VH-VL binders against q0atu2. Designs and how they scored, part 18

Target 1, 119 residues: q0atu2
Amino acid sequence: MLDKKARIRTSREYRNVFEKGKRLSGRFLIIYYVENALDNNRFGFITNKKIGMAVIRNRIKRQLRAIVREYQGQVKNKHDIVLVARAGIGKSSFEGMEKDYIAIMKKAGLFARNANKID

## First folded at step 11 (VH-VL)

Design z84
Fold by OpenDDE, second read of step 12:
Structure z84 (fold): chain C 119 residues (1-119), chain A 119 residues (1-119), chain B 106 residues (1-106)
Amino acid sequence: as target 1 above (119 residues)
Amino acid sequence: QVQLVQSGAEVKKPGSSVKVSCKASGYTFTSNYMHWVRQAPGQGLEWIGYINPSTGYTRYNQKFKDKATITADESTNTAYMELSSLRSEDTAVYYCARTDEWYGYMDVWGQGTLVTVSS
Amino acid sequence: DIQMTQSPSTLSASVGDRVTITCSASSSIGYMHWYQQKPGKAPKLLIYDASYLESGVPARFSGSGSGTEFTLTISSLQPDDFATYYCQQYESYPLTFGQGTKVEVK
């Protein structure tokens, strides 16, 4: 599980990312990202009823948290990043989600230069 | 029932201003962005801008940055769009439409407000 | 700005026909939405995120596509489907719509 300090927790923090950040769309994910004034990254996760039932939404969030946790050490610091699940994510495998995350993060240029687990 | 109700048709002289209202009901007003879209007679849809009623944050189409001013009043669940320095080219039906912060589909529309600019 | 170009601009069809409308984006987009508009009425959301039907929309409507090419399909045109259809992108600002496709009676 992500550390508390690595989580976007307040509505204000989310709004800041949505309003001031950049957005990129992947196959299953949309990421919103903005620089923060911290020395660490914070991650947020958004799902809505379009994704499916609460059980599905919660599963998706758990999977996304697992993916983010796996690669968080390779992400450039000082970013707030919100992952928004697209409608089709419920039909995706974990591997598909992971691949999409890696692809979109690469496109955003958010991986550190020394990252070596993103091939 | 979720609905957006706009103010009535307006007939204005060139150089004047008009303020169109959009009252929301059936949902939490501050939970969605409110967009404005215009449609000139016999033409397509053109995005003007949006407001986040919870923060007052606005984003405009550059084309309308000097033409439209979008505001919102949480106390009345009403969004407004003011058009200044009206010209005949501003003659159009203006719509308010609800979106969320990330997916961007406009799932609820006002009935439209015709603004006619003529000498 | 991302330009959205629909084809055709006008389509004449009969009840029961299969109708296909295309929307081409000037650059790759992730999100495409489709709207239906009837004369004197506000647009109505039909399809969101390229291929998902909005609640209450008949199953005869479908959407597909990715990148720069998207399609809206009506499997069997019904009298209620004669209208103008618009695609819309939410990839970047400003948000933009296609010029519209009018589906009229043949």
Scores: ipSAE 0.622, ipTM 0.894, lowest interface PAE 0.9, mean pLDDT 94

Design z87
Fold by OpenDDE, second read of step 12:
Structure z87 (fold): chain C 119 residues (1-119), chain A 119 residues (1-119), chain B 106 residues (1-106)
Amino acid sequence: as target 1 above (119 residues)
Amino acid sequence: QVQLVQSGAEVKKPGSSVKVSCKASGYTFTSNYMHWVRQAPGQGLEWIGYINPSTGYTRYNQKFKDKATITADESTNTAYMELSSLRSEDTAVYYCARTDEWYGYMDVWGQGTLVTVSS
Amino acid sequence: DIQMTQSPSTLSASVGDRVTITCSASSSIGYMHWYQQKPGKAPKLLIYDASYLESGVPARFSGSGSGTEFTLTISSLQPDDFATYYCQQYDNYPLTFGQGTKVEVK
């Protein structure tokens, strides 16, 4: 589980990322990202009912949190990043989600220069 | 039932202003962004801007930055769009439309308000 | 700005026909939606995120595409489907619509 300090928690924080950040679209994910005034990154996760039932949405969120946690040490600091689950994500495998996350984060240039796990 | 009800048709002289209202019901007004879109007679759809009713944050199409002012009143669940310095080219049906904050589809539309500008 | 170009602008078809409308974006987009509008009425959300049907939309409607090319397909045109269809992107501001495709009776 992501540390409390690594999570976007308030509606205001989410809105700030949406309104002031940049966005990039992947196959299963949209990311919104903006620089923050902290020394750490914070991550948020968005799903809606069109993704599926609550059980599905919660599963997706758990999977996304796991992916983010796995790579968080390789992400450039001082960013608030919101992952928005696209409608098709419910049909994706975990590996597919991970691949999409890596691809979109690379495209956004959010991985640190010394990142080694991503290939 | 979720619905948006707009104010009635307006006939205005050039140089005047008009304020169109959009009353929301059936959902939490502050939970969605409210967009405004215009459609000139026989023409397509053109995005004007949106407001976050919870914060008052607005974003405009640059084309309409000096033409339209979008506001919202939480106490009445009503969004407004004021058009200033009206010209004949401003003659159009103006729609309010609710959108999900993150996904950007306009799933609920007002019935439209015809604004006619003529001498 | 991202320009959305629909093809064709006007389409004459008969009931039962397969109808395909294309929407080309001037740059790659992620969010793509389709709306249906009938004369004197507000637009109605038809398809969201390129390929997903809005609730209540008949299964004869489908959407596909990615990047810069998107399509809306009606497998078997029904009388209720004669209308104007618009694509819309939400990838970049300002939000933009296609010019519309009018599907009319042949």
Scores: ipSAE 0.616, ipTM 0.896, lowest interface PAE 0.9, mean pLDDT 94

Design z92
Fold by OpenDDE, second read of step 12:
Structure z92 (fold): chain C 119 residues (1-119), chain A 119 residues (1-119), chain B 106 residues (1-106)
Amino acid sequence: as target 1 above (119 residues)
Amino acid sequence: QVQLVQSGAEVKKPGSSVKVSCKASGYTFTSNYMHWVRQAPGQGLEWIGYINPSTGYTRYNQKFKDKATITADESTNTAYMELSSLRSEDTAVYYCARTDEWYGYMDVWGQGTLVTVSS
Amino acid sequence: DIQMTQSPSTLSASVGDRVTITCSASSSIGYMHWYQQKPGKAPKLLIYDASYLESGVPARFSGSGSGTEFTLTISSLQPDDFATYYCQQYDSLPLTFGQGTKVEVK
């Protein structure tokens, strides 16, 4: 699991990202991102019932957390980033989710320049 | 039952202002964004802007930034859109519409309010 | 702004026909949403995120597509389906709609 300090946890924190951040939409994910005043990044995850049953939603969140953890070290520092799962994500493989995450994060310019693990 | 009920038709003179209301019921008013969409006679749909009723945060289509002002009153579960400096080109049916969280589709619509601007 | 262009603008069909409406986006988007509007009525959400049916929408409606090309299909047109259909995107602001496709009786 992500470290507590790497998580967006409060409604206020989420609201701040949604209102003050930028929005980019991918195939399976929508990301909201904004700079924070911390030395670390924080991640939030949003799913709704249209994604599927609770078991599915929890699976999606677990998979997204795994993806975020995998690339966490390559993301530019001092950002709050919220991942919103789109309906189609339930039909996607883990690899598909990962590919979409990478694509949208690149589009957002959130990967560090020295990051070379990203295909 | 979730529904949006808008105020009645308006007939206005050029240069005047009009304020259209949209009352929400059947759901938690502050849980969804409220959008406004315009449709001129025989034409398509144009997005005007939206408001987060919980915070009052608004976003506007640049085309309507000087034309429309969107507000919300939590105490009455009502969203408002005021149009200023009305011109004949502003003649249209105006709709309020609820979005499902952050996904950008509008799942519930008001019945529409015809605003006619004529000398 | 992302422009969506629907094709055709007008479609004449008969009950029982298979109807296909296309929506092309000026740039690549995640998904498209589709609405149905009848004269004098507000739009009604039909399909969200390209292929998911809104609650209460008949199974004869379907959606597909990705990138810049999306389609709405009615497998067997019913009398209740004569209306104008709009595609819509929210991948970027401002939200934009297609110009509409009027499905009328042949």
Scores: ipSAE 0.655, ipTM 0.901, lowest interface PAE 0.9, mean pLDDT 94

## First folded at step 12 (VH-VL)

Design ya1
Fold by OpenDDE, fold request of step 13:
Structure ya1 (fold): chain C 119 residues (1-119), chain A 122 residues (1-122), chain B 111 residues (1-111)
Amino acid sequence: as target 1 above (119 residues)
Amino acid sequence: QVQLVQSGAEVKKPGASVKVSCKASGYTFTSYDINWVRQATGQGLEWMGWMNPDSGDTGYAQKFQGRVTMTRNTSISTAYMELSSLRSEDTAVYYCARDVGYDSGEFYFDYWGQGTTVTVSS
Amino acid sequence: QSVLTQPPSVSAAPGQKVTISCSGSSSNIGYNYVSWYQQLPGTAPKLLIYDNNKRPSGIPDRFSGSKSGTSATLGITGLQTGDEADYYCGTWDSSLSAGYVFGGGTKLTVL
């Protein structure tokens, strides 16, 4: 699980990202991202009813958190990033979500090389 | 099968604008980004930018920012690249190409249009 | 001038082996997978290698790719006359200005 300090937790924090951040759409995800004044990145997750029942939404949220944790060290620091699940994400595999996330983060210029990256 | 069919050759004067089209078929148009790459005569490939046909999001190479506009018409599965303030150096073959980045997380172009020759001369 | 560096030309006789190098940096080849494209005279580029060393359907195993550190290499064995073309490496650059980058291209001449 993401550390508490790595989580967007308040409505105000979410609003700030939506109002001041940039938006970028992938196949299954939309990200909103903005620089913050902290020494760490924070992540938020949104799963709307359009993606499915509560059980599905919770599953998707767990999967997205797992993906974010795995690649957390590759994200450029000092960013607030909100992941919004798109309607079709429920039909996607975990790997599909992962690849979509990677693509979006690269397009956004948010991924950076780290010592653990092996191609 | 996947196909990208581009519009015909263009001849423009310096300062004018050119808009090249790229019609996609054989796959879901909105599921893959379209990239534009140009090649001047006798020169190498030069990446211009990407466009997400679903959202309309774009990312342009710095060299072309402010001068290039990538759009799409989803109803006819067609991508467009407009380049303004044309110069003689813009004379090149322009290609559209499908990007498989969303499938793999690694960007590469698996299908290409046939190319559109744009000639800029006074 | 290209972000990725390739030799401008290579040549060999039919049946021989050639290698084409592609040199980059930690933000591109060092971080992202490399692809190779073949461009026959007067035609559009064609994907030859993706993910460093994978071949699309229809590409013979005479073509191979590898990557180490910030450099990639395209290998062509059993060189044929039809292999005469321009070859480009390409990859995503995860620098401040994220985008795709190509090598300068290598002209392969079959003697």
Scores: ipSAE 0.914, ipTM 0.957, lowest interface PAE 0.5, mean pLDDT 95
Fold by ESMFold2, fold request of step 13:
Structure ya1 (fold): chain C 119 residues (1-119), chain A 122 residues (1-122), chain B 111 residues (1-111)
Amino acid sequence: as target 1 above (119 residues)
Amino acid sequence: QVQLVQSGAEVKKPGASVKVSCKASGYTFTSYDINWVRQATGQGLEWMGWMNPDSGDTGYAQKFQGRVTMTRNTSISTAYMELSSLRSEDTAVYYCARDVGYDSGEFYFDYWGQGTTVTVSS
Amino acid sequence: QSVLTQPPSVSAAPGQKVTISCSGSSSNIGYNYVSWYQQLPGTAPKLLIYDNNKRPSGIPDRFSGSKSGTSATLGITGLQTGDEADYYCGTWDSSLSAGYVFGGGTKLTVL
């Protein structure tokens, strides 16, 4: 899990990202992001009821948190980032969500992946 | 079979605008971003930007920011690139290309349109 | 800020082997996978290599790719006259101005 420092916690913090931030959509995810004044990144996660029942929404949130945790070392610092699950996310595999996240984070200029597997 | 078919050649005067179309077939148009790449005579490939057909989101190369607009009409599976305030240096072949970033997490262009020649002369 | 550098030209006889280099930086080749594109005269580019070393269906195994550090290499063995083309490397650049970048291109001449 992300530590307390790396979580968007309050309604005011969420509103700031939605109102001031940029928005970028992938196949399964939408990200909202804005530069913050901290030394670190903060992440928030939203699954609306149109995604499905609470059990499904909680599983998706857990999967997205796992993806963010895996790649958080690759994320450029000083950003508040909210991940919003799109309605079709339930049809995606974990790998599909992961690749979607990587693609939109790169297009947003927030994420650089280490590509040294071929060496 | 995936195909990207572009509109025909254009001749323009300096200061005008051009809008190139790219009609996609053989795949779900809204599932893949369309990129635009140009190539002046005797020069290399120059990336101009990407456009998400589902959302309409775009990202433009800094060189073209303020002059390029990338759009689409999803009902006819067609992407568009409009370049305004044309100069003679904009004379080039303009390509649309499909990127596979959402399938792989890495960006490359697996299918290309045939190219549209735009000539800017007085 | 991306700079992908390729030699302007290479040449060899039919049946021989050539390599084409592509040199970049930590923000592009160092962070992201490299692709290669073949462009025959008067035609659109065609994907030749993706993910550093993978070939799309229909590309023969005499075309190969590799990457080390901030450099990539395209290898072509068993050269044929039909291989005369311009070859471009390309990759995502994850710098502050994030975007796709191409090398300057290499003209291959089969003597």
Scores: ipSAE 0.795, ipTM 0.906, lowest interface PAE 1.0, mean pLDDT 91
Fold by ESMFold2, fold request of step 13:
Structure ya1 (fold): chain C 119 residues (1-119), chain A 122 residues (1-122), chain B 111 residues (1-111)
Amino acid sequence: as target 1 above (119 residues)
Amino acid sequence: QVQLVQSGAEVKKPGASVKVSCKASGYTFTSYDINWVRQATGQGLEWMGWMNPDSGDTGYAQKFQGRVTMTRNTSISTAYMELSSLRSEDTAVYYCARDVGYDSGEFYFDYWGQGTTVTVSS
Amino acid sequence: QSVLTQPPSVSAAPGQKVTISCSGSSSNIGYNYVSWYQQLPGTAPKLLIYDNNKRPSGIPDRFSGSKSGTSATLGITGLQTGDEADYYCGTWDSSLSAGYVFGGGTKLTVL
């Protein structure tokens, strides 16, 4: 589970990322990302009705949060990042979503060794 | 059988542009990114950038920012690389290559085109 | 001036073993998996090793790879004259200027 301060929570915050951010697409995910004025990263997740029933959407959102939590220490600081699930994601495995996320984040230049230093 | 077949050799003058094509077959074209790599005579491999055929997204090596454009036509499974403002040091063999990043989370090139020789001379 | 450093050449007799080194940094070899490519004279490069030590189908087990820290090594045993080629290491570099990087290449001569 991401900390409350690491979450994008309001419609205004989401709109800022979509309007001002960059976009990069993978097989199952699209990320939108923009620099923020904070000292930390924030993440948002979007799963719309085209993906499937609420049970499926809730499972996908839970899986994406777990993936983001696993790699959060490798994400360069000061970014707001929204993960948008693509329609085909419902047929993906956890491993498939994870590899897609890793590839997208590397190609976006958002991964770095020890980006979020913690002592 | 995965294949990447590139367009034929080109001879250009300094200041011109060149557009190399790479036709893919034997796999779902939109499922894998295409990268471009060049190699001057007697020299090593130089990565130029990647292109996502599904979205059209690209990422270019800093050296080529502003001079390279990578595109595709999905209806004919063909990727393109255009390099502008050519100079003599752009003389090289240009390769397209398929990367498997979305399958593995790690990047490597499992299939390569045969190469396209571009010669820049006056 | 290659980001990844390889010896420019190496040689050995048929039947023997060679190793080819590839030195990088924490942002590339230290962070990401390494692949190796073989380029026979006059041909396009071909994937030889991926994920540090795995072989694609059709690559004989005479070819091996390993990685330690920020360095990687390609091993070739039972050398054959058909192994004469240029060999390149490659990996993703996760620095600020994210992208793929190759070593400078190593020319293998089988004497």
Scores: ipSAE 0.736, ipTM 0.903, lowest interface PAE 1.3, mean pLDDT 91
Fold by ESMFold2, look of step 12:
Structure ya1 (fold): chain C 119 residues (1-119), chain A 122 residues (1-122), chain B 111 residues (1-111)
Amino acid sequence: as target 1 above (119 residues)
Amino acid sequence: QVQLVQSGAEVKKPGASVKVSCKASGYTFTSYDINWVRQATGQGLEWMGWMNPDSGDTGYAQKFQGRVTMTRNTSISTAYMELSSLRSEDTAVYYCARDVGYDSGEFYFDYWGQGTTVTVSS
Amino acid sequence: QSVLTQPPSVSAAPGQKVTISCSGSSSNIGYNYVSWYQQLPGTAPKLLIYDNNKRPSGIPDRFSGSKSGTSATLGITGLQTGDEADYYCGTWDSSLSAGYVFGGGTKLTVL
């Protein structure tokens, strides 16, 4: 689980990201992101009812949190980032969500640090 | 199978704009981003930007920011690149290319259009 | 502006082997996977190598790729006259101006 100070918690915090932030869509995810005034990143997660029943939505949220945790060391600091699950996400595997996240985070310019890639 | 077919050669005057089209077939157009790459005669490849056909999202190389616009019409599976305020140094072959980022998490271009020659002459 | 450096040209006799280098930085080759493209005279580029060392279907195994640190290498063995082309490395650059970058290209001549 992400630390409490790395979470977007209030409606005002979410609204700030949606109103002031940029939006970028992948195949399964949309990210909204904006620079914050903190020393750290904060993440929020949204699944709507069209994705499925609560059990399904909670499973997707858990998977997305695991992905974010895995790559958080590569994310540029001082950003509030909201991940919105798209309607088609139920057709994706964990790996599919992961690749989508990597792609959109790179295209957004939010990944910056070298993590030793190959060979 | 996968095919990207581009519009024909263009001759333009300095200060004009050009719009190059790229029609995709053999795959689901909205599932892969289209990138644009140009190549001046006898020179190397220069990346211009990417466009997501599903959302219309774009990311442009800094050099072209403010002069390039990448769009699409999903009903005919066609991507467009428009370059404005043309100069002689914009004379090049312009390619569209499909990137596989959403499948891979890494970016590379697995299929390319045949290229469109744009000549900017005074 | 991040520039990947390749030698302008290389040459070798038919049947021989060559390597083509591609030098970059920690924000591009050091962080991201490298691809190679072949451009035969008068044609569009074609994907030759992806993910540092993988070949798409239809590319023979005499084409190989590798990456070490901030450098990548394309290897070609059993050279044929049909291999005369320009070769480009490419990768994503994850610096402040995130985007895709190509090397300057290497002209291969089979003598």
Scores: ipSAE 0.787, ipTM 0.910, lowest interface PAE 1.0, mean pLDDT 91
Fold by OpenDDE, look of step 12:
Structure ya1 (fold): chain C 119 residues (1-119), chain A 122 residues (1-122), chain B 111 residues (1-111)
Amino acid sequence: as target 1 above (119 residues)
Amino acid sequence: QVQLVQSGAEVKKPGASVKVSCKASGYTFTSYDINWVRQATGQGLEWMGWMNPDSGDTGYAQKFQGRVTMTRNTSISTAYMELSSLRSEDTAVYYCARDVGYDSGEFYFDYWGQGTTVTVSS
Amino acid sequence: QSVLTQPPSVSAAPGQKVTISCSGSSSNIGYNYVSWYQQLPGTAPKLLIYDNNKRPSGIPDRFSGSKSGTSATLGITGLQTGDEADYYCGTWDSSLSAGYVFGGGTKLTVL
């Protein structure tokens, strides 16, 4: 699980990201991202009813959190990032979600050049 | 089979705009980004930008910011690249190419259009 | 001028082995997978290698790729006349200006 400090927790924080942040769509995810005034990144996760039943939505959230944790050290600092799951994500594999996340984060320029990546 | 078929050659004057089309077939158009790459005569490949056919999101190389517009018509699986304020230096073959970033998390172009020659001359 | 650096040309006789180098930086080759493209004269580029060392279907095993640090290498064994072409390396650049970057290209001549 992400550290408390690394999580967007309040409605105000989410609203700030949506209103002031940039939006970028992947295949299974949409990300909203904006710079914050902190020394760390914060992540938010949204799974709406289009994804499926609560059990599915919760599974997706767990998977997304796992992905974010895995690549957390590669993300440029001082950003609030909200991941919104798209409708098709429920049928995607974990690997598919991961690749999609990586792709959109790269396109957003949010992965750090000094990230620890294993090639 | 996957195919990208581009529009025909264009001849433009400096200051004009050119719009090249790229019709995709053989796969789900909205599932893969379309990239545009150009190549001046006798020169190397130059990446111009990407376009997400599903969302319409784009990312342009800094060199072309403000001058390039990448769009799509999903109903006919066609991507467009418009370059404005043309200069003689824009004379080149322009390629559309599909990337597989969403599948792999890495970007590379597995299918290319045949290219469109754009000539800018007075 | 290209972000990735390649030798402008290489040459060898049929049957020989050639290598084409591609040098970048930590933000591109150092962080992202490298791809290689073959461009025959008068044709569009063709994907030759992806993910540093993987071959698409239809690409013979004479073609190989490798990556170490901020550099990549394309290897061609059993050189054939039909291999005469321009070869480009490419990869994503994860700098502030995120985007794809190509090498300057290498002209391979089969003697």
Scores: ipSAE 0.902, ipTM 0.951, lowest interface PAE 0.5, mean pLDDT 95

Design ya1
Fold by OpenDDE, fold request of step 13:
Structure ya1 (fold): chain C 119 residues (1-119), chain A 122 residues (1-122), chain B 111 residues (1-111)
Amino acid sequence: as target 1 above (119 residues)
Amino acid sequence: QVQLVQSGAEVKKPGASVKVSCKASGYTFTSYDINWVRQATGQGLEWMGWMNPDSGDTGYAQKFQGRVTMTRNTSISTAYMELSSLRSEDTAVYYCARDVGYDSGEFYFDYWGQGTTVTVSS
Amino acid sequence: QSVLTQPPSVSAAPGQKVTISCSGSSSNIGYNYVSWYQQLPGTAPKLLIYDNNKRPSGIPDRFSGSKSGTSATLGITGLQTGDEADYYCGTWDSSLSAGYVFGGGTKLTVL
């Protein structure tokens, strides 16, 4: 799982992202992102009841955390990023979520080349 | 089959605005971004921006910031590109194109409209 | 002026092989997959290659794509007169001004 320092943990932190951040929607995800004053990125995850039962929401959250962890090295530093799962995400494959995340992060200009990525 | 059908040719005066439409069919309109690309006569392709038909979110090339507006009407699966403050340099064929970014995480255009010629002349 | 650099023109005789280069940077070709588009005279562009080396349905295997570092290459074997067209590379640019970028285009003439 993500390091504690890489997590948005407080309501205040979430509120800051929502109020001051930019919003972009993908197919299955919405991201809110804003620059922070830290040296690292922080991620938050929101899975509302519209996603489904608690077991589904928890699964989606685990999957999103896995995706974020996989690509965190490609995210431009000094950002707080909140991922909000959209209603249709429950019917998506892990790969679908991953591709959607990649697309939306690229559109947001938050992805950058890292040494481990090979196209 | 996927199709993008654009509106007809336009002739405008400098300073005017033009609004080109792109009607999509053969797929779920809200599932794919629509991009706009133009091509001046004898010149190369120039990307203008993307529009998410579901959310209405847009991203414009810096060159067109402030002059371009990309919108959509989901009820008729139609995307629009409006370019204001037209100048002679805006004379070009304008294309709408479907983006497969959400499917692959890589952006490319698999289907294109037939193009709309916009002529700006005094 | 294009972000991606292509040779303005290439030419070859029918049956021959031709290659078209596309040079970019670490933020575009170096990080994202490259696509190629064919534009026949007076027509809209057509997707020719995607994901560096994949062909859409209907594209013959005479067309191939490759990518190395910050450069991509389109290969056309068994050149036919019908291949005479403009070819454009394109990819996403993952910079502050995130967006799609095209090469300047290459005019292929079949001699």
Scores: ipSAE 0.914, ipTM 0.958, lowest interface PAE 0.5, mean pLDDT 95

